# Ledger of designs, part 27: VHH binders against Probable 3',5'-cyclic phosphodiesterase pde-3 (pde-3)

Target 1, 352 residues: Probable 3',5'-cyclic phosphodiesterase pde-3 (pde-3), of Caenorhabditis elegans (q8i0p7r281to632)
Amino acid sequence: RYDTRELDTDPDLAETAVWSFPIFQMSRKHPQTILSRLTYNIFQQAELFRIFKVSPIKFFNFFHALEKGYWEIPYHNRIHAADVLHGCYYLSAHPVRSTFLTPKTPDSVLTPPHPHHQHSSIMSQLSTLELMALFTAAAMHDYDHPGRTNAFLVQVEDKKAILYNDRSVLENHHAAESWKLLNKPENHFIENLDPAEMKRFRYLVLEYILATDLKQHFEIIMTFTERLTEIDVQVETDRLLIGKLLIKMADINSPTKPYGLHRQWTDRICEEFYEQGDDERRRGLPITPYMDRGDAQVAKLQDSFIAHVVSPLATAMNECGLLPILPGLDTSELIINMEHNHRKWKEQIELE
Key: E = the ipSAE of ESMFold2; O = the ipSAE of OpenDDE; V2 = 0.75 times the mean of E and O plus 0.25 times the DockQ between their complexes.

## First folded at step 15 (VHH; framework vhh_rezetamig_d1)

Design z2 (from x6 with G37S; at its last look DockQ between E and O 0.95; V2 from the best seeds 0.84)
Fold by OpenDDE, look of step 15:
Structure z2 (fold): chain B 352 residues (1-352), chain A 123 residues (1-123)
Amino acid sequence: as target 1 above (352 residues)
Amino acid sequence: QLQLQESGPGLVKPSETLSLTCTVSGGSIRSTDFYWSWIRQPPGKGLEWIGDIYYSGQTYYNPSLENRVTISVDTSKNQFSLKLSSVTAADTAVYYCAREWIDTEGWPHFDYRGQGTLVTVSS
């Protein structure tokens, strides 16, 4: 089913180090295995197979089963999961300029920052277990997504909404069902973790998945901003918070990508929204803003999304030096792309 | 196998509207992976991208033609269409419909294309 030699020489997987990862190109080549292939590559790069003695068989069983459980819908599919996974990897693996990633030595308070402060990566500050949890959570975070919003599910009294008491309905569903999948003996690639590690792994995975609920978006950003001066990577809760920022940024990264990727993601999410709008119409419900196929307002949607959701998070991360900056640049590629894309949408609005 | 076929009048008078339809067979226009594009080649000139459409109806046009171009899609008929208004002799070309994929930078690529249809603008 999988040839690891082929995977190790896949030219697309060699591009995981770039933000402009050709996710759709890879998807066209591997429409059924993009997520498992990418996850394998990332786990290999982080040496997670070796460190945790992960069975390749159980690994591929799980992640292939996982990606098969994603629906063939326009946006919340296995390609999106793979993109979020890639985002988590990229954001964690690249050196960043964050000051709180430098170990506070007692003497560092008195000595002016020596110009030789080597930029460290977030990955270097997280434990291997935390990394494995982050990447796994990224792959799992939208498992079995129906292509409808939490609000819609609550409105129509969906079984999931009832089960989870109208609270983070989708995120709870994704977490619960993907974990059940992981617990199957043939999929249990974490079988060699000790009991304490397993408990911690589960805790982290759940925290990361639940953090993707946009209802918590501003609260998480505020928490981070309030703690910014006190952030200590030696503290587990602060590492968790950083991990939450990474997966959240990855989950909404489309506007921070080059235009070609951003365009495609935009068209996909809009189609999925229109499908919800169609369902709302059929049910005699008010159509959610921006989800009416007959009144498409794509530019306004993106303008609002970038201004009020993506930019606040990206800016917060950028200000604290958590976004990678390529050599020779003064600004993160994420910010450059976001500003460019946002400008294009604003121009379109002016023409309408 | 996916096939695209252009149809429409081969002669249009100046100032009138050029109208073409592309019929897609062997596959569905309802594809999440591809766009549907119109391109043209004037005599003795290179290929020019006119615009494309996603199956949801979202359109993207060449800025040089944007004010005159309308592309539409009919998923029920598995067709998409081109309208170019206020035509002049400069719009004389072989017109092609194509399936398009976009690279990371937003450049169009075509993997399937129709045979093309000559449209002549003449009085």
Scores: ipSAE 0.895, ipTM 0.954, lowest interface PAE 0.5, mean pLDDT 95
Fold by ESMFold2, look of step 15:
Structure z2 (fold): chain B 352 residues (1-352), chain A 123 residues (1-123)
Amino acid sequence: as target 1 above (352 residues)
Amino acid sequence: QLQLQESGPGLVKPSETLSLTCTVSGGSIRSTDFYWSWIRQPPGKGLEWIGDIYYSGQTYYNPSLENRVTISVDTSKNQFSLKLSSVTAADTAVYYCAREWIDTEGWPHFDYRGQGTLVTVSS
């Protein structure tokens, strides 16, 4: 089914290092395999097959089974999983200007510091095991998502909400079900990890997936900003915190994308929200704000989401130099795009 | 095999409302991947994008026409429609409906179009 020579030479996959990666265009070309194709490309670029002796057969068995388990719903589907994976790769692969990531040569007293020269990527500061866990977690992070929020599942006493005691219901579900899938012998691409590596890989994957629960959003940002002056990339918990920032930014990336991508993600999430609102109406429940298709408030939703959720994370990361800054730009293109898209939504509110 | 077909009056009086319907066959208008658009070509001029709609009902319009345009979708009939109010002779054009995908920068691309229908605005 998969031909690694075809995947190794796919010109569409050559653009994975670009923030504006045309995920929808590529997904239309490979609608059932976008996630496994992208994961393969990223694992190859990070040399994870070689380093961990990953069986290509078991790798594709797992990631194909994983992407089949994503529902055919507007937003929380395999395209979103691939998009988040791409975001984690992009954000980790490019040199960044963060002071705590720059190489410090002990005997280079005659070399002046270059405060704005990008010396290292986040990828170069994480272990290869941590990278594999991050990319795998990104692919897993919404596995078997039903297109309903945690609050909805708690409200209707869904089986998952009962099982996980109302705490990170979906995120626990994604982690548990995707891990069960990975553990099937035909899918177990991590079989060559030693016991310590396996335990650490599982811990990291769980931490990354659980970090995507927006209830932890501000706590994670606050923990980072409070520790910022003391961050040490030689400390495993500090690297974990950085990885959490990457997957969180990737998970909510849409407002930081060029307008064409942002528009499409917005229309998709709004329809999925309206499907929940329809379900709430059918059940005789109060309709959740912004989920009533008869009272569309898209611009207000996006203004609030950007102002209160996306911008706090993106600006915190940008101000400490964790976002790539491309040549010719004064700041990260993520910030530039976010401000552009936010302004468009604010203007639309003024006209409504 | 997706097909789009425009229907509606070919003659509209000035100041009235131009109304067209596009019927989609060979595929569903409920598409997460695509938008449904109206384009027009005035005599001797290039194509002008009027606007598009997502199957949820979300619309986007050409700013130059925004005050006069309404696009709507009826998923139960697999149709979408155009209403252009307060027409003048400048609105005389061949009107096309199309399936649209949007590139990363936001530019529309059309992979299926109707044959077009001439709408003449005259007294």
Scores: ipSAE 0.720, ipTM 0.898, lowest interface PAE 1.5, mean pLDDT 91
ESMFold2 (binder alone), look of step 15: mean pLDDT 89; pTM 0.888

Design z3 (from x6 with T32I; at its last look DockQ between E and O 0.93; V2 from the best seeds 0.84)
Fold by ESMFold2, look of step 15:
Structure z3 (fold): chain B 352 residues (1-352), chain A 123 residues (1-123)
Amino acid sequence: as target 1 above (352 residues)
Amino acid sequence: QLQLQESGPGLVKPSETLSLTCTVSGGSIRSIDFYWGWIRQPPGKGLEWIGDIYYSGQTYYNPSLENRVTISVDTSKNQFSLKLSSVTAADTAVYYCAREWIDTEGWPHFDYRGQGTLVTVSS
């Protein structure tokens, strides 16, 4: 165990609120505790220990157990969990220019001129229970991930695929197993929630984790886009939708990071894909596209991922003012980084 | 403990290919967290990064050399290699292999380095 005074004064954690947080460097310093350390820091900054009377002992019991349950695989490990948690914190903590974060006035003639003059954070509009659920769900969201896709698990008739009837197999697994872990008495850091809070916390955690299934990606974006003019932050279901956008953006953040971080995440996911392809070859199955280590297609994979998955979400969030724009910048650094990284991949395709 | 050792010919003729191998011992080249790189130091000059490789085979090269350089990895032998084609006297240097970590901007940092091997390009 470590001393909370050490954590409260750790200079490495003092810059948690920057997008380029050096997650890999921090993980090398704390290879078995990066997730619990980061979660503690974020819970402290959001005052969650004080507000919900969270036992530090049970908190660390849970998050240490949680991070030990992440596998030592290239991508879907405890560092990824910590990275997604960091992304949720960053995206919620900074002021944003969204027009729907302005208090709703029924049919008002007078509306604020435009969103970039607004300085409210998403965190200030969510309840503290919703924040705790979001950050906890981020830490849990890939718990016990085996480094294989849902499609693979379905194809090989894995026990998890049978149990969950081929639907959101991994995401249901992550949610169920992490919740069982949380409910052990020694891990139950939410014990002081009243019954209504507990029920809502569980509901929110499940909704956030399930939203990370990429099969739901475009449905969530479409729901948000179609509702954009009607979104009201005083409505719980609209706040839930915003929270889903945050965890989804955090989950696929890599192309929106500085090149050094993006490069490392790319190399890690590619190796994990190649490990699945090797497994498929050993089983006599067709090798899934992009997963053949003997025929690397990294630039094409990343170009497609950015163009068809990351950019649709990031641009939708940016255009409605949900992405932070830091002083001195004309647009979100997420967009700046994504354009830079995408251009590099397209240039590589032209050279090949 | 982790050790890196360069091996290969110390003399290469102009226009031919320089070829070096780095053998990793005391640890596995199949490292999730690190990259495997080559650097060189011409006589009386500073260090120059040549490139690196992830154990999956993905490579990254110094743009000034990328048309002549190939880095490869053989995980079954716990080795990685450098080939530099069409060498000239300017390629005479001490060559080092190294384990690298990459910062947020993409700069390599070395935490273990081989002893270095002098490669001379001469007729």
Scores: ipSAE 0.768, ipTM 0.914, lowest interface PAE 1.2, mean pLDDT 91
Fold by OpenDDE, look of step 15:
Structure z3 (fold): chain B 352 residues (1-352), chain A 123 residues (1-123)
Amino acid sequence: as target 1 above (352 residues)
Amino acid sequence: QLQLQESGPGLVKPSETLSLTCTVSGGSIRSIDFYWGWIRQPPGKGLEWIGDIYYSGQTYYNPSLENRVTISVDTSKNQFSLKLSSVTAADTAVYYCAREWIDTEGWPHFDYRGQGTLVTVSS
């Protein structure tokens, strides 16, 4: 089913180190295995197979089963999961200028910041278990997504909404069902973790998946901002918070990508929204804003999304030095792309 | 196998509107991976991208033609269409419909296209 030699020489997977990862190109080549292939590559790069003695067989069983459980819908599909996974990897693996990633040596308070402060990566500050949990959570975070919002599910009294008491319905569903999948003996690639590690792994995976609920978006940002001066990477709760920021940024990264990628993601999410709008119409419900196919307002949607959701998070992370900056640049590629894309949408609005 | 076929008048008068339809067979226009585009080649000139459409109806146009171009899609008929208004002799070309994929930078690439249809603008 999988040839690891082929995977190790895949030219698309060699580009995991760039933010402009050709996710759709890879998807066209590997429409059924993009997520498992990318996950393999990332686990290899992080040496997770070796460190945790992960069975390749169980690994591929799980992640292939996982990606098969994603629906063939426009946006919340296996490609999106792969993109979020890539985002988590990229954001964690690259050196950042964050000041709180440098161990506070007692002597560092008195010595002017030596110009040679070696930029460290977030990955270097997280445990291997935390990394494995982050990447796994990224792959799992939208498992079995029906292409409808939490609000819609609540409105129509969906079984999932009832089960989870109208609270983070989708995120709970994704977490619960993907974990059930992981617990199958043939998929249990974490079998060599000790009981304490396994408990911690589960805890982290759940926290990361649940953190992707946009209802918690501002709360998480505020928590981070309030703790900014006190953040200590030696503290587990602070590492968890950083991990939550990473997966959240990855989950909404489209505006921070080059225009070609952003364009495609925009079209996909809009189509999925229109499908919900169609469902709402059929049910005699009011159509959710921006989900009416007959009144498409794509530019306004993106303007609002970038201004009120993406930019606040990206800016907060950037100010704290958590966004990678390529050599020779003064600004993160994420910010550059976001500003460019946002400008284009604003121009479009002016023309309408 | 995916096939695209252009249809429409081969002669249009100046100042009138050029109208073409592309019929897609062997596959659905309701593809999440691809766009549906129009390109043209004037005599003795290179290919020019006119615009494309996503099956949801979102359109993208060449800025040089944007004010004159309208692309539409009919998913029920598996067709998409081109309208070019206020035509001049400069719009004389072989017109192609194509399936497109977009690279990371936003450039269109074509994997399938029609045989093309000559449209002549003449009085």
Scores: ipSAE 0.904, ipTM 0.959, lowest interface PAE 0.5, mean pLDDT 95
ESMFold2 (binder alone), look of step 15: mean pLDDT 87; pTM 0.871
ESMFold2, look of step 16: ipSAE 0.729; ipTM 0.898
ESMFold2 (binder alone), look of step 16: mean pLDDT 87; pTM 0.873
OpenDDE, look of step 16: ipSAE 0.894; ipTM 0.954

Design z4 (from x6 with T59E; at its last look DockQ between E and O 0.97; V2 from the best seeds 0.81)
Fold by OpenDDE, look of step 15:
Structure z4 (fold): chain B 352 residues (1-352), chain A 123 residues (1-123)
Amino acid sequence: as target 1 above (352 residues)
Amino acid sequence: QLQLQESGPGLVKPSETLSLTCTVSGGSIRSTDFYWGWIRQPPGKGLEWIGDIYYSGQEYYNPSLENRVTISVDTSKNQFSLKLSSVTAADTAVYYCAREWIDTEGWPHFDYRGQGTLVTVSS
């Protein structure tokens, strides 16, 4: 089913170190296994197989079962999950300029920042268990997504909405169902964790998945901003907060990607929104803004999304030095791309 | 096997509108992975990208032609069409419809295309 030698030499997987990862190209080549393949590569790079004695068989069983559970819908599919996973990896693995990632030595308060402060990665500051949880959560975070919003599910009194009391309906669903999948004996790739590690792993995975609910978006950003001067990577709660920022940024990363990727993601999400709009229409419900196929406002949608959702998070992360900056550049590629893409949408609005 | 076929008049008068239709067979245009585009090749010149459309209806045009070009899609007929207004002799070309994929930078690539149809602009 899987040839690890082939995976280890896959030219697409060699590109995981770049933000412009060709996710759609890989998907076209591997339409059914993109998520499991990418997860394997990332786990290998982080040495998670070795560290946690992960069974390759159970690993592939789980992640293949997981990716099969993603629907063939335009946006919230296995490609999106893979993209979020890649985002988490990229953002964690690359060196960043954040000052709070430098160990506070008692003597560091008095010594001017020596020019030799080597940039460290977020990955280097997180435990291996935290990393495994982050990557796993990224892969799981939209499992069995129906291509409808929480608001829609609540409005139509969907069974999931009833089950989870209209609170983070999708995120709870994704977390619960993917965990059930993981707990199957044939999929239980965490079987060698001790009981304490397993409990912690579950806790982290749940926290990360639930953090992707956009209802919590501003609260999380505010919490981070308020704690910015006190952030200590030695503190578990602060590491968790950083992990939440990573998965959230990864989950909404489309505007921070090169234009070719961004336009494809935009087209996909719009189609999925239109499908919801169609359902709303059929049910005699008001059509949610920007989800009317007959009144497409793509540029306005993206302008609003970038301005009010993506930019606040990206800016907050950038200001504290959590976004990678390529050698020779003064600005993060994420910011450069976001500004470029946003400008294009604004120009389009002016023409309309 | 996916097949694309252009149809429309081969002769258009100056200032009129060029209209072509592409009929897709052997596959659905309701694809999340691909775009449906038009390209042309004037005599003695290279290929020029005109524009493309996603099956949901989002259009993308060559900026040099944007004000004159309209691309539409009919998913029920598995067809998409091209309209080019205010044509001149410079618009004389072989026109191709194609299935496109987009790279990371936004450049179109073609994996399938029609046989092409010559459209001549003449009085």
Scores: ipSAE 0.864, ipTM 0.942, lowest interface PAE 0.5, mean pLDDT 95
Fold by ESMFold2, look of step 15:
Structure z4 (fold): chain B 352 residues (1-352), chain A 123 residues (1-123)
Amino acid sequence: as target 1 above (352 residues)
Amino acid sequence: QLQLQESGPGLVKPSETLSLTCTVSGGSIRSTDFYWGWIRQPPGKGLEWIGDIYYSGQEYYNPSLENRVTISVDTSKNQFSLKLSSVTAADTAVYYCAREWIDTEGWPHFDYRGQGTLVTVSS
């Protein structure tokens, strides 16, 4: 399928360490393979092929099949999957200032701290199995998304809503269908995991994908905040909680990106919303708020989304030191970008 | 391949509205990955970005012009349009329509451009 020498030496893929990774430019170059190319690069950076003896053939079989199963819709497509995967990589790969990621020693509890303190990355504190699960879950997390909300699927009695009893309908669908795809023998790149690793990997992948249901957003933030003083990276459930924060932040990252990326994601989600509104109109249903292309309310939608959804998560992560801070900055680039983008939307509301 | 063609009056009186239409052929204006933009080049000066529009109808404008500019899209005709109100001699320029991609910082880059049409503001 691929010449791995080409992938290993692609200078654009070497840019994965930058928050402003040019995902749309890369996608225009490789419109059908952006996800598999990024996943390969990230697995290689984390040494996952070597550590888990991953067959490159089965790896590409799976990730090609996975990206083909994303629909050609404006937002919930393979580009979004690749973007979330990049976000999980970026957030895990850079040193962060959180003290609970620093290994504890008996001398540390009994003596004053030394003046020199090195910052660790989240990646260095997670197991390699947990990293593979996080990156795989990011790639899977919106698989076979139809460009409609859970509420819409429930309202029209879609087969998925019936199957999952109206609960996390899409997220369960993404997890179940992507797992079935993975289990095909030609796609089963995790075949060399031992039974304990396999059980743990599946558990983690399911937990990460299901965490992307925004109905659980504040519960996850609250659980983290309440446990913050007791977080211990040697405890597997605490590492899982940190991983959930990573994939959630990556999933809703757009307001924390430079404006050029943010406006493109905004225009794409709005068009997908308008496609749902058009469908509602054709069915004689009331049009869902913000989904009427004849009454665009983009600035109000984005102001609310940033204030009530993105900022609570980003601020919680920033205040406990889980967001990377580039040299020369006093806070995370994510916070700087989010505040800039939020001001632009507030100004637009004043003009309307 | 994709072609863009400007059309509209080449002469506009001061204080009136300049109106141009761009017809897109060889491709669809319903593009998730691209924006549809207007640029102009006044005599002896460089290119000036006027604004762009996404096919959903979302508009973006040069702040220096936004009080006078309207860009619109008609996806059923595969066209987008420019209106610039209250024109003066300073608005005399060659006007181009273009397909844009937007970089991470928000700057437009044009990969397909029309031939351009001279619009003169004169009595």
Scores: ipSAE 0.660, ipTM 0.881, lowest interface PAE 1.8, mean pLDDT 91
ESMFold2 (binder alone), look of step 15: mean pLDDT 85; pTM 0.853

Design z5 (from x6 with H109N; at its last look DockQ between E and O 0.95; V2 from the best seeds 0.84)
Fold by ESMFold2, look of step 15:
Structure z5 (fold): chain B 352 residues (1-352), chain A 123 residues (1-123)
Amino acid sequence: as target 1 above (352 residues)
Amino acid sequence: QLQLQESGPGLVKPSETLSLTCTVSGGSIRSTDFYWGWIRQPPGKGLEWIGDIYYSGQTYYNPSLENRVTISVDTSKNQFSLKLSSVTAADTAVYYCAREWIDTEGWPNFDYRGQGTLVTVSS
């Protein structure tokens, strides 16, 4: 029996409402259960146990098993999975200023153009099934990650690369293996979904996990920006697109965090990269750029990642009002942190 | 139980390099969760953070010292070290090595440290 009273009253979980959630401190307190504890808390806050009649026993069986299947590697571990889950929750739960979250009715078209200030959360616009799929996908999204890139797996002809024909190798692997784990009878916490709900849930989970392949990054951003003036939250495919933005922003969140969190994620991903570079050296392969521990280029890597990957997504979301803006701030905390961290890296490049 | 032990000369001449080694026992220096740091306390003054290192080799230094400090790690020996060049009498202090965790704002928090070693800069 899981004693949910301890989880329901944990004061550290009260901080899930802040972007600077102290994920590493929480992980040190609960090194083997950070993901399942956080997932339980978020499912409770979204009332998913009640709405979908989720068995707590099967829920914990699944999320404990999922958590154990994350490797003890520096970055792509259970802490990262929990961090992405927290990001999806934070970004969906807070009021945002987006105009397309205002209900579209004939009356809103007929009134004179006025700013109609109302604060809706993205969570309030998604169905509860879509929320459960998003949070579950976040927890699953890097399941059984070996700490190597898709390009590496393709180059060494890994069994997974052969199976998936070199296309989204890791992301397909994460989705397939985590789904197989979920379908074991003892883990099947979605057993009470009807057949239509089950089919929709699986579709959404797969779409969210596959969206985390950075090869899809700019296409997803482009699709969103081209449709921005036409987005209608009553349309399922538009809600799916918004959910993809949430999990993508959460997945690459590190530069948008306060410096202490960003520093720790940076050092962890660099060590994981260096482990790949060491493996490449042992195999007689060319060492991938930025993965040579004997030629560290951390500041240049981070400058490029922020400028070309994180900033395009974060800025697109901020300009359309999809990022929360806390009381007393002129813009999203994510943007403030990203600009601060980016300046620090650029200054370091000038010193090197 | 994790234990950190400083070693090195207790007396250093002005303009020379202060060199200390910290040996970690009862745990691995190859920890994803922690940084390995140096702090010092001059006589009658508060603690001053010198810098730290992640086991990958990435270093972070106090800006006031960064031009004179080098921290390095040898994971095969479970050790990390401090070199502080061009010392003066102002560098006389008790030097501690420590394990750090980093908070959300970037402040180091030391949960294990050595007993400290006095280093005196004198002719």
Scores: ipSAE 0.684, ipTM 0.889, lowest interface PAE 1.6, mean pLDDT 91
Fold by OpenDDE, look of step 15:
Structure z5 (fold): chain B 352 residues (1-352), chain A 123 residues (1-123)
Amino acid sequence: as target 1 above (352 residues)
Amino acid sequence: QLQLQESGPGLVKPSETLSLTCTVSGGSIRSTDFYWGWIRQPPGKGLEWIGDIYYSGQTYYNPSLENRVTISVDTSKNQFSLKLSSVTAADTAVYYCAREWIDTEGWPNFDYRGQGTLVTVSS
């Protein structure tokens, strides 16, 4: 089913090092296997197959089963999962200017930062197990998503909401069900981990998935900001926090992408929101803001989302030097794109 | 096989509104991957993108035509339509409807299009 030789020579997968990764183009070519293909490439690049003796058979069994479990809905589908995975890879693999990543040598306190400070990547500071957990969590984070919000599920007393006591309903569901899938013998690609590694892996995957709940968004940012002066990549809890920032940024990355990608993601998420609005209407519930198909406010939605959700996280990461900056640029591509896209929406609002 | 067919009057008077409909067959307009667009080619000139629409109803227009263009979609009929108001002789062209995919930079690309219909603006 999978030809690793073909995967190793796939020209689309060669573009994983670019933030403007053509995710939709790849999806059109590989509508059923985009996630497993991309995951393979990323695991290969991080040498995870070799390091953890991962069975290719079980690997593809799991990730193909995983991507099949994503619904054919406009936004929270396997393409989104692949995009988040790509985001995690990109943000971790590229050199960053963060001072957290420079080994604090006792002598470095006295020497002005030499201009030749070799930029290190976040990937270089995380353990291989942490990386595998991050990438796996990215692929899993929206597994079996129904295209409805937590608030909706709670409102209609969905069985998932009842099961998880109205708390991070979707994230708990995604984590639980994807883990059950992973535990099937044919899918258990982590079988060669020792018991301690297995426990740690599970812990990390769960933490990363749960971190994608937007209810925790500001708390996580605040925690990071408060610890900014004390962040030490030698400390496990700080590495976990950094990993949470990466997956969160990746999960909401659309405004930080080039306009063509951002446009498509915007249209997809709006359609999914309208479907919820339609459902709410049918049920006689109040329609959630921005989810009324008959009163589309796309520009206002995006303006609010960028200003209050994306920008705070991106800015926090940028200020601490966690966002990649391409050679020859003074500003991260993420920030440049975000500002451009945000400006376009603001202009649209003025015209309305 | 996906097919697109333009329909509408081939003659419009100056200052009136040009109206065309595109009927899609062999596939659904309810596609998450594609947009539905209008392009035109005036005599002796190149192709000009007019605008496109997502099946949810979100529209994108050429800035040069934005104030005169309205694109709509009827998913129940598997059709989308173009209205161009206040037409002049400059709007004389062969009009095409097309299925579009958008590249990373936001440019429209066409994989399927209709045969085109000539619309002449004349008194």
Scores: ipSAE 0.914, ipTM 0.964, lowest interface PAE 0.5, mean pLDDT 95
ESMFold2 (binder alone), look of step 15: mean pLDDT 84; pTM 0.847

